# Designs tried in a protein design chat: miniprotein binders against a7ua95r516to809. Part 51

Target 1, 294 residues: a7ua95r516to809
Amino acid sequence: ASLSLLSISDLVPDLQFIFFWMSNAIEILYFIQQKSPAYMQTIELMDDKAGSKESLLSATISANEEAMTILEEVIMYTFQQCVYYITKTLYVVLPGLLDCNPFGTEPSSEQCRRAAGVCVCAVCVMPEAVRRVVSVFQTTSDLLQQYQVHSEIQSQMFAYLFFFTNVSLFNQLIDKGPARGWFQRSRVLQIQASVKILLDWAKGAGHNHLAQKFFAKFCSTVTILASPPQQLSQMSWKALCAEHPSLKPVQLHRILTQYQLMAELGPLPIWQPSSEDEAYIYRTVDLLESFENH
Below, E stands for the ipSAE of ESMFold2; O stands for the ipSAE of OpenDDE; V2 stands for 0.75 times the mean of E and O plus 0.25 times the DockQ between their complexes.

## First folded at step 4 (miniprotein)

Design Z16
Fold by ESMFold2-Fast, scan of step 4:
Structure Z16 (fold): chain B 294 residues (1-294), chain A 103 residues (1-103)
Amino acid sequence: as target 1 above (294 residues)
Amino acid sequence: DPLEELKKKIELLRYQFQLAMILYNAAVFLFNQGDTEEAIKTLEMVLEAAKLIYEEAKLLIEKVKKTGNEEAMRLAQELIEEAKRLIEKVTKAIEEMKQRLAS
């Protein structure tokens, strides 16, 4: 076993501990926010002939502020630790999504055959590599529900996890794709089907809006690479930029270059960048996405 | 009513004690995660709060004794004892954490 091959199940005890502390800190913060006004009002209504009322008020305000500050720090710390452990696990399992074949065992179902042109039964049985990624998201969802973590925190967690997944998949495809043959049309279609399973999970879990927002770059990349040659050749550089605003000029140029090289086609037109974008297609430092741009 | 006013003050000191316990538990959590400096700072705030609660409760018990209300005397005495234990616990914890930073 490699230290880099961590399973989400290996981290569950540590994650349970961290989620327990996060949930408790959130609940205590809520308790203070709800109770503090009542205690402040009680102090204000006291008939204090001795003049101790002001001292008691000041002490209570200070105590509330200090407790809220430390609880916010605990919440932030536990959130960051959860993100760290979960994304470390995701990084290990995500490359499998680019290598798996959801069409390797193609079930034929009566329901699937009835679908006009598109048969989803080829992805009805989840590949192991996709299941590993989904299990990370599902385990996270289960823990958030088990410890009754506030819905706003849940949304922030999945926003970051989807952001991380998008960046990781995009960078791996762009950086390693040429050497791994991932830009071959058959492989791109497999990747598209695998990503659809992941996006369908997110929709079912109530995170469709977050998934659409944070997977935009990788989805655009796969959409372009999966496009039929006839359709893609009819689109200008400007039209492609408009359809895929999440892609930087250098990223779009790299994708189109790989499409032309790997598409097993005769001579294709070369997409010409606009004069405004021409300098930016050579900015290699902007090719890969940063995990810090959230 | 003097007794009702004193009971309200006992409730407020109890609330302050609950906040001090929250800070204490958070500090212990942070220390266990390796944030020793933040933990010490937090415990110093807990110590300050516990001392204030202890002194206020001592003043309050003398006034409560004059009312003859046994329940209020018991509640005030419990606060005094709990605040004293917290002072001892926090003082020891601060010393131990500072020793770990020095070594």
Scores: ipSAE 0.022, ipTM 0.535, lowest interface PAE 5.7, mean pLDDT 79

Design Z17
Fold by ESMFold2-Fast, scan of step 4:
Structure Z17 (fold): chain B 294 residues (1-294), chain A 80 residues (1-80)
Amino acid sequence: as target 1 above (294 residues)
Amino acid sequence: SAEELRKRAEELIRKVEELIREAEEKGAPEEVELLLKLAKILARAALLALERGDPELARRLLELAEALIKIAELLLRELG
């Protein structure tokens, strides 16, 4: 295996190449869309020699349609390749976000340091693990800007990256959380602070709407786990489902069960699923999220 | 000029035939072969346009053929 492919900086030359060709394909598609009417008219104005004009028109229409279809497929292919390499890098660095402490005394950001090991930041510091994730998003943004990729494609790129990040973090938390102690209040608050740094980056980059949409499931999970016991214990199952529509019944049930255990709220279940949802909590295949957004 | 466009079309046809052989050797996806076949059709159509006395149409057809060839080259490079 290639160890260099685990870092976003190691992938920059390959990503630059793919973004370059994606940008070129988009430009060619735009050229065809803008110029097609004019050169179709040129053929229409030609003298018709024994029906040659009709054959040429049909061939040109067919060629334009095929070229547009093929260019659209190439744009999708290069987009998927960029997403693949970027998400592969994200997948390696994302688990670190669940274990990092932004309230620690050893800051990863030099801006928060005075002397060796001393942090003067009043709020928090950016942990190295969070910085690695932010670097992936920032490098992606820089490449999209460098190659002047259309804003709609940029939005689709960050929609996929935020979706992937959400699914990866949610699955890691649900699957490994009990063994790693990630459901404990102190750990949840650390996770919440780290995620806020990512969301603040997204807002600064002009992607606030996408971040709000695609981080909904993980944000709902962290919000529930960070809730004070007095407040959460007064909410019904129905009320929690209404406040957190992104969570499936089996996911909500798992989260609440872990919350009850970690908050030491006693052994008897507090939150009872509705009769309609009861069967679904036994479907373990619905517990973890799929990485396919389609 | 018409002669420059004719030479350009002939060069593109030869290049496409080389790329088709490369695609077959590398076991490329059908999409790559379709791009190359379309590029060859467009280059041949450009030669016909030149025979009919329309160098402007020929130029446009060659521009489109060249674009498709560049995309096919990208896909082939990634295969090996």
Scores: ipSAE 0.005, ipTM 0.214, lowest interface PAE 9.8, mean pLDDT 76

Design Z18
Fold by ESMFold2-Fast, scan of step 4:
Structure Z18 (fold): chain B 294 residues (1-294), chain A 80 residues (1-80)
Amino acid sequence: as target 1 above (294 residues)
Amino acid sequence: SAEELRKRAEELIRKVEELIREAEEKGAPEEVKYLLKAALLLARLAEMALERGDPEYARLLLEAAELLIKLAERLLRELG
């Protein structure tokens, strides 16, 4: 069984196998934790023929401890394998989300604003690129339900998937955005509409809290880039930071610097690091986010 | 070697399946049946570890499976 396939549909048989084993390992671990005391009592109540009782009891304790350790490692291993292969699939499909147009054509700023203001659900169509991302999340949800994986494990998996999606989208937007024209306000409104489709899916799937938590940086970035230049130029630095607490001051400043070049924003608010640590971070920290930074 | 570990996993899986049938026939407590189910899972996960090039992890899984199997065998012998 190979998880090297790019399509999420192609991965389903392999993922089914891994989810099956993960679910069984969790169930067996829970059984050992809950039934161990009663099982040990059963051994203790046995008639000790040929002095075997103490040996059997000792062996049972050792076997249970080793089994629990191994099952915990197996659960972690299978969980990591699922996350790894699902996120590899996401990595391939996510960049398309930043290039797609949910309005069906490339609209002017006026057309984008009207579409978003009057009736987003009636006007917006789910682009193929967004469908591919949603398909990955939906397939994951279906597999977790099929194998009755505990809700806490489901939450942890979607926490990782949303975290990965956020970091990948943020890094793509910051790294490639200016050259791709993604910092143009009309393009940003398209990106915002596409991301809303993902957030709406997450809410419908029962993961709204996780989506709000883990998409915060990307949502803040998109909100800033979608803001009228006049509004941004009139805000104090303190007010800008207060409205976007998920962004570090250095990240916010660099986003605004890039936006200024695209949108003719005017002078940026005066900003000075409040401490030597902030000054150091500003000088040395890149805009890019990664799993290693979290 | 990986081939020796594969043969060991196959033998343990066969043995556990036989012990599960014996446990059902003797009306063994659910605890014994669950120990055997745990051993079966560990042995099959060892096969997966071998497929992914991790014979060290496979060896640990097989050692754990063997311990559970020996415990279940002792309990089944006490039942008759």
Scores: ipSAE 0.005, ipTM 0.216, lowest interface PAE 12.0, mean pLDDT 71

Design Z19
Fold by ESMFold2-Fast, scan of step 4:
Structure Z19 (fold): chain B 294 residues (1-294), chain A 80 residues (1-80)
Amino acid sequence: as target 1 above (294 residues)
Amino acid sequence: SAEELRKRAEELIRKVEELIREAEEKGAPEEVEELLKIALWLARLAKYALERGDPETARLLLEIAEMLIKAAEYLLRELG
């Protein structure tokens, strides 16, 4: 039973080391790519003595290809290590986002004012659980900037972190939601507000497009669950599938079933799956998403 | 082992310093000296990686350095 709270700040020294090496490897790879044509031209322009020029060119090409392959392996290794440590920290803090009140106050806030259980003071803008998640993303962004990591690698890093966050939150909500009461409307609205804080951070950091792409499944789930019964009951199965293409039929069916229970709705023919989708749902046992990229 | 990698890095640094002097004596093209300077940098970075407790990165950096050194040696032999 290891429920532990990991701090991203505890990992910063190790992460700084790995980011330093990743940045250096990328720069070395870039330098070799820039210099390789000049090296080849120098050899090409040399007088061929004892007929060794072609052999020397072949050997140099092989050496350059091997060096680039090893550098690519170093970059991949350091990237994977960064992702491993960051996602390990993220995995510990993410469940708190589903169980927090975004208007809640911290006990240490001396200036916080309460109005019907809602904190309106500036120091209570972000719940501690949400702050822990944002701190992981902000620290990652700061390290990428500090070590001047190329923007393409930075985008790949956040693409994976958002993918991981989306899968983790979706799986937690679907698997544990019924037992935890997370499907209750009041809890869903709190989750929606917390997720909005996270998405607003991503937009401010210049990652809006990545956040929209990789949070699609969890955002679709929360959007459906937060919809008023009067509005959602007007949408057909076909319309819901079209509006939420990131959700698999079995996932949408589970979400709507939970919604009916929480909203105390009777059977809705409009939400009946198509014959093809019904057959898929009948055959499919796996509701949860894989952490492997599809 | 980390100790074997450290010794390998120190030997490569020494070898590259000798090759740089040879390149200067023979008036080698700037590109050869640049290859050797990159190899020297990588060998030094490998020692730093070992000091920071990362022998895997050090091993990979030393492999790259050795490949660049071999390329520079071929070019220097051709010159004379």
Scores: ipSAE 0.014, ipTM 0.392, lowest interface PAE 7.2, mean pLDDT 78

Design Z2 (at its last look DockQ between E and O 0.75; V2 from the best seeds 0.00; counts 0 for: pae E 4.1 > 1.5)
Fold by ESMFold2-Fast, scan of step 4:
Structure Z2 (fold): chain B 294 residues (1-294), chain A 83 residues (1-83)
Amino acid sequence: as target 1 above (294 residues)
Amino acid sequence: DPKEMVELLLRIAERLLEIARLALERGDFEEAIELAKLAIEAIQIAMELAEKYGTDPEVREKLEEILRKAEEILKRAEEELKK
């Protein structure tokens, strides 16, 4: 079948153009991969002319390998560019999620009401900051759908975006949380509710497995901080480590320290690290997450 | 970056043309036609980007050279298929 390429005039917006060429490169790569066996068979069926057949076979293999390499580079490049633009936008809007209140009793957005025309009170309660984050994910999903990007690439894109979101939110909460008051119980419950809105969106979009996998660290952190004192005081260090395997010892220790400071409930049980973990709780280099390792 | 995209499209077209040339040599005329047409489409898009956003004269010359080569392969493959 013939492959058709879209006009540049349809792709003036930068992000749409990058998605377009990622999709095109994937289709061309698939086309070449599908035709490779036919090329080999055609050569096998040719008359043997004193080395002409061997030369043609070698050249065909080499050319196909080079073409696939270049197309894979283009796919990787366009994928990285999409991720760059999207995560740059996410980085700006994500901190607002830690500061917003999703428990509003009255419609919080006049803009939401006017835009929707049919907006129900529950929908109008969604904080602006959460709506901005959801809109970035929804726009990404819409573009992947518009340009018919294969589901495997779509899954890889959302895996990275969820990974990035998790790391960004976790690092901001741990690093800036004490100064911003984010470890106060009321604020933690607000953060938990906001994150649930993101997770519900991901489930609706068909990415529940990816969201559960890549949000594990931040979700564990918020779960511990939101735990009632009665429940948390009954858990040993070993039990907390088993319940929250995504957290490193130094991270868990920092979280529990902040919980004790904010709870003000009198003498709580001392959560003592195991002998195996004791050395690790003082490793400051392991406190914050890297954007490079997932 | 439109200029970087022009360079990537040029590289894709060059590889597609090499595959088309080899298809022509082994007698796969239909494949040579299809690949040459794809190379022409890639170069035409690259030329549109180059005109809109600007590019070096050397890049423009290279785009024109590859377009000529693609059209030559297409013509040869179509003529062979007629026989």
Scores: ipSAE 0.225, ipTM 0.692, lowest interface PAE 3.9, mean pLDDT 78
Fold by OpenDDE base, look of step 5:
Structure Z2 (fold): chain B 294 residues (1-294), chain A 83 residues (1-83)
Amino acid sequence: as target 1 above (294 residues)
Amino acid sequence: DPKEMVELLLRIAERLLEIARLALERGDFEEAIELAKLAIEAIQIAMELAEKYGTDPEVREKLEEILRKAEEILKRAEEELKK
């Protein structure tokens, strides 16, 4: 019950604190790593007074290694906490993306109207459900930039968030799509348009490669479902596998089976799985994506 | 847990303090200054956390002790650079 009210804005104060610690810990770690060789050289150049050099070298190495280990623990912990809080907010807003009609004249969000007048920025013209998802990513980006978090950590953060988003959207579409009518052509086109807005944002934010990589399964599913029956019915199983390599055989088979039911198509021999894939199409354990692989 | 973060920052500051002390012993006064400043920063963050979320009195005393030691190293290193 209480999770449905959690907005990214409510978490900003806590996230700011975590990002501050993460950034500082990274800075300290890089400082030690860069300076450690110089410390060793300085010790090596010192006059060897009665074995003091070896003792000082050993002590310096040990102190640096211990400090770096603790800093890595802090960075990992803070990273995990950020991901945990941000993914909770995504979990709440992502279902709205599948039900969104981006072709409707939804009123522009009140927040942009109040602050800047008639803002025609890409975010202000977004459907509310898409804007909520983008707001989570944008807030994350803004915080990472504000605290000058290292670019590699930023990339890892967005990689995970896009992965999580793809898994969540894909699993919801496969599991609930038939019952909710999300496999209907009109609904699929709405989903496709909504996802395009999100991908366009990711491109504008400099995350185009990550977005294309991690949204591949969801985008492939939506592309197949958005295809006209006349076009899709001419594509063989092998051609579809080759065009959509991100989909497992069981996933592709499920999508095509549901497409047949939705489009009232009889059995299509051209969509029959190859003899090699026939054993895999019944592996229901592989149907939904797992969150554990990242 | 904020308490866990305070303890981690305390441990970091202790290690940075030790590295700063070793730098001072090597005559690397500039490095000692930077490391001491980093230790002070870590302690200040930990103290802010402790104030906001609460911590054990023993942890607060330890934070204050490390802060004092880091400031002392900083002062010594700065004095040596002026010679």
Scores: ipSAE 0.147, ipTM 0.643, lowest interface PAE 2.1, mean pLDDT 87
Fold by ESMFold2, look of step 5:
Structure Z2 (fold): chain B 294 residues (1-294), chain A 83 residues (1-83)
Amino acid sequence: as target 1 above (294 residues)
Amino acid sequence: DPKEMVELLLRIAERLLEIARLALERGDFEEAIELAKLAIEAIQIAMELAEKYGTDPEVREKLEEILRKAEEILKRAEEELKK
């Protein structure tokens, strides 16, 4: 495909076609599923000239089962194609969230501060990097509504998109955070503000529960990094685990250790995990999240 | 893969048409009409996709054949319903 396929607006014609077919297949599937009791009644009332009621019932059931199988394949195929195209564009724009300054340039930030009685800067002006991500979500929402896709499938689509977003942002923050300066206090506050804009969009779009569920890991990470390092060093391992249950032990330990090191404070605090937790804090295979598990 | 979609749509239309034929045979003319219309819609979209992205000429001929059969079933079911 061309580089223009990485922009969501350039993919709309292809996505329109795929959503159209997903919606049609879902409607046909439900139509066939709803008719099974009626077949029994209609066949029972049939004139049994050839003694073939049982044969007609069997043929009807078989044909329905074959059609439903094919329709389920179409639904799965079209859903996967939508996910593929949408996440390709999302993958390109998500890193910018970690680099952006949602407070804008100094002139823009000063104007928002001067209008303190009107709005909060992060709420009143959407930064370009956040706008790019929101555009992907909003375009997806518009297409799902335009083609009247069943609400269960709409929820599953956004569940996956939020899952994908969380995995992408979390992995990049953990993997590239030290090198990119994303653990610095000012940067963490900027990231926190950018994510709040996304969460506000999700709430306004009716997906608050999905966003809360699937962003928990990334949001916990940002919350830890927004906390004063001295406060964290005074908390026990058990308290930190209780405050952040969405983080695996290796993830929590790595975040805490890297944050304390990057904050350039004195000796690392000793978090004393239980013997059980000690086995888990070194499971490097559990550090980064997989795009396949949700 | 557009060619794979055309093949899936053809399979769906064939199965919908068989279900419509069975519905016509048992006297459920409203169901036969609905199913025939769905089969026609699936085929028309498959033909549009085949025109945009290309497909085997044999598949295109099958699409046209199924469309003709679906229109025949639709017309017959509508005539029976008016009785």
Scores: ipSAE 0.113, ipTM 0.599, lowest interface PAE 4.1, mean pLDDT 78
ESMFold2 (binder alone), look of step 5: mean pLDDT 85; pTM 0.822

Design Z20
Fold by ESMFold2-Fast, scan of step 4:
Structure Z20 (fold): chain B 294 residues (1-294), chain A 80 residues (1-80)
Amino acid sequence: as target 1 above (294 residues)
Amino acid sequence: SAEELRKRAEELIRKVEELIREAEEKGAPELVERLLKLALLLARIAEEALERGDPETARELLEAAEFLIKLAELLLRYLG
């Protein structure tokens, strides 16, 4: 069956088949690696009849090389198909993360009052937009565990999903943020809280190292934008570059320019790039991130 | 038994040839044909192992060939 692009739950039956066969392909690779040396040794010890031993040895070497190549291609193909469909689903739900409010979104007030005897509504809760993103990650994790996909492949899957999420959120914020008011302090704090929910999920799932590595750029961006004016105004360009090495000069300059504009502050210390960095500020092509992992 | 493994190898070879024909009819991706050719090669090496008196290696090779055939069948259904 063709995979659906709408909901992660719609993809589950098709993804189950792909993960099942990926896991089995990995198992067959290990089997061939384990048995090939013993089989070659057995051939070496055989009686040679008119070159049949050399023919069998040559065929076995060729079969081993072809088997490794084909099984690696199958694993890569199934991995790429899973990544493609999961990221297409993720791309649809990610923009909602930048517009949601985790502060003060009220659940059923009647149920809150009944359960607690006191109204505890209007607290930080997981917004539906954040829940949809977490659902994609959780469903992926559940399927990888259910089909016992090798831990290294699981790590590579989440490395790419976090990379994709980081690039998508960063590009949306930088490209569309000024027009949508996303650089306003109240909106930045909402974005920061929503991102923390994703990072907390990743930590709970055992992927804290991958999340720290692949969310660095978006986290740096949100950290700068959420900084108090008094604190940020005390930092030089060089100090900001040192604290946020994941940001390119053109990206850092754009972020600081938007911060200064939205803060409506009087003349702050001039955040000026070095002469070398100045050239990058004039290169618009370096502003947005690529979706390529390398 | 060695005789059962010989029949198994013969059946797998016959099945692979049928699946290669089906893959050609459907215009299947090159990957499917490569999986089937690998399964065919493993089944033939299993026959040679049986001739050399190694039924255990033959059994393992035939199990690997059977897996590759099942994967090729699934890809044929999924990819068209």
Scores: ipSAE 0.017, ipTM 0.446, lowest interface PAE 6.7, mean pLDDT 76

Design Z21
Fold by ESMFold2-Fast, scan of step 4:
Structure Z21 (fold): chain B 294 residues (1-294), chain A 95 residues (1-95)
Amino acid sequence: as target 1 above (294 residues)
Amino acid sequence: SLRKRAEELIRKAQELLEKVEELIREAEEKGAPEEVELLLKAAKILAQLAELLARMALEALERGDPETARELLELAKALLDIAELLIKEAERLLE
């Protein structure tokens, strides 16, 4: 079916030219940096006609420095354009990850649920929403490989894409979660399983370290929310802060408050913030994450 | 022939430089975004450097150093390819 094509495919022609520009600019910059000492030395060793050698050397140095500056600007520009188009597509498909069910249809899904939120059984299927997100990452990886973009730039690209995904998912869960029922335990387990599919993709693509770093906040959030009441009630505020250092006090407090509201068994646990954190649990301005690195 | 390649690259650099100057004038007349000006200035600098490197390749050939000439010409070609891509993007944005 033609309509089963990934939405990212619409951007491939545009991204193709941008990646081509980036790859060529990186290669030229590297070549200039590697060869500059050699051809500068060649000029210095040339027989000098009155004024010609000094003029040529001066002009070459000036042009070389300007070329390197401009190539760096081209690399940055093309990188920013790729990030813009890819994150714009991610923003559209990411909310579906919070609403999908990776455990499939009964009765096969019963065994998948028993696997404690990991989709490791043969009867589990990748939801359409998760597939769309994975396809954005896979298409990006394919284009970076096709145009032989330097591995360092590839790592920077995925670092940003994972950062963006983490912030988007975290903000949507915290801001819209109560109204959408996403804090219900069954929904949290579905979200956790879906995120594991993304993390497994990242590991397979060679980006495990980046995924661990940049998904930390969202992973901490779903880990806390998926914790059994008996386990979570045994943990102190200080222990939770130590285990989940990516969470700000106001964020942890909001998560625990939502957990208490959704708990249905026994008396609700009460977590007391440390005296150091007491002033910060009400800093609502710090609740949602920024898309800008500081 | 490396000499013919150098001469071809010098001619191509000069053609791109003329085109860039025309596009800079067009961008100014239309009040184009800063982005267009940056692309055209970048293309101009890359084309100028490519011309210089191709001329250096001719000097290297005269001294009997074809390996250095080959490296310089490969760099000049790559710079002209980037300049051409920048020019095409600037033209797209001016449409």
Scores: ipSAE 0.015, ipTM 0.337, lowest interface PAE 6.5, mean pLDDT 77

Design Z22
Fold by ESMFold2-Fast, scan of step 4:
Structure Z22 (fold): chain B 294 residues (1-294), chain A 95 residues (1-95)
Amino acid sequence: as target 1 above (294 residues)
Amino acid sequence: SLRKRAEELIRKAQELLEKVEELIREAEEKGAPEEVKELLKLAEYLAQIAELLARAALFALERGDPETARMLLEAAKLLLDLAEYLIKEAERLLE
């Protein structure tokens, strides 16, 4: 583990400023939404002696719509800045999670002897790689609470962050996993344990529902890869799809095919989709095609 | 370019948002089951998030960070694909 040159702590002053302005814009927007109907009702109840009541009402509606649009843009802009800075930090620390071993391991005597006195033992506590990811989420949570950012915005922020984390981990695992040995069951179990630490943090922070929702795809993929190939081959296609509703049938089929190619070869039951299973596979189109084709 | 890709994703998000709004009105008019309305609400939410992520990617490019921009655009694309899938399922259930 190396000391990160740029950490989440380095961004705290900038994030504090952005969260401060976001919180203020949200409060102003809420105030306008609450008070505008009462003001419009007051105009409606006025006598139209000068013939200006309709013009005043129209002007008030236009001004209110313009002010709300500007505030919404400020909220979106500050939210966008927070997402950028936080995801940039996550981008640096997330790959380490896939190479992390949260289990305590002792090197074999042969490996220790060949290493000529360089032996490392992983500790069965929160590993540094996982701690770095958790620190990003915890700092974000602390800042949102410090500036009393509305709970709905907090939920949206963590929805974005969990989804970004899910996509980043999923893409790394699928694209680089076979070459990096991440498809071996022992490595997948290490990944599963590391992810559980993140999910446990989210539960403790009050974001369990969001974590379950937005980590579903990556968690399903890890669960499949952690299963013995023989067990998977004995399940019906309908049962596999039912257990993994976050994965499209075509995506599930691709994962299983790739996993079988990477698994240690032994006498395995031959798994072939039935005619009904094949029809089900072809019913779903993989919509994750790259725009680079256009 | 990543900028052109971001602009394309923003446009697609706006198109899907308009379509979801139309389908929500159709679902209400037909008295569709609550689950159909929930699918459309989820699709709307995902498309809104995707637009924000694509705009965040433009901000990353302005700051000279194309790697973060690429990751944000991949996330936005995935959300839009999921939203489109949910829209198609809602359309099927409305038939």
Scores: ipSAE 0.000, ipTM 0.237, lowest interface PAE 15.7, mean pLDDT 73

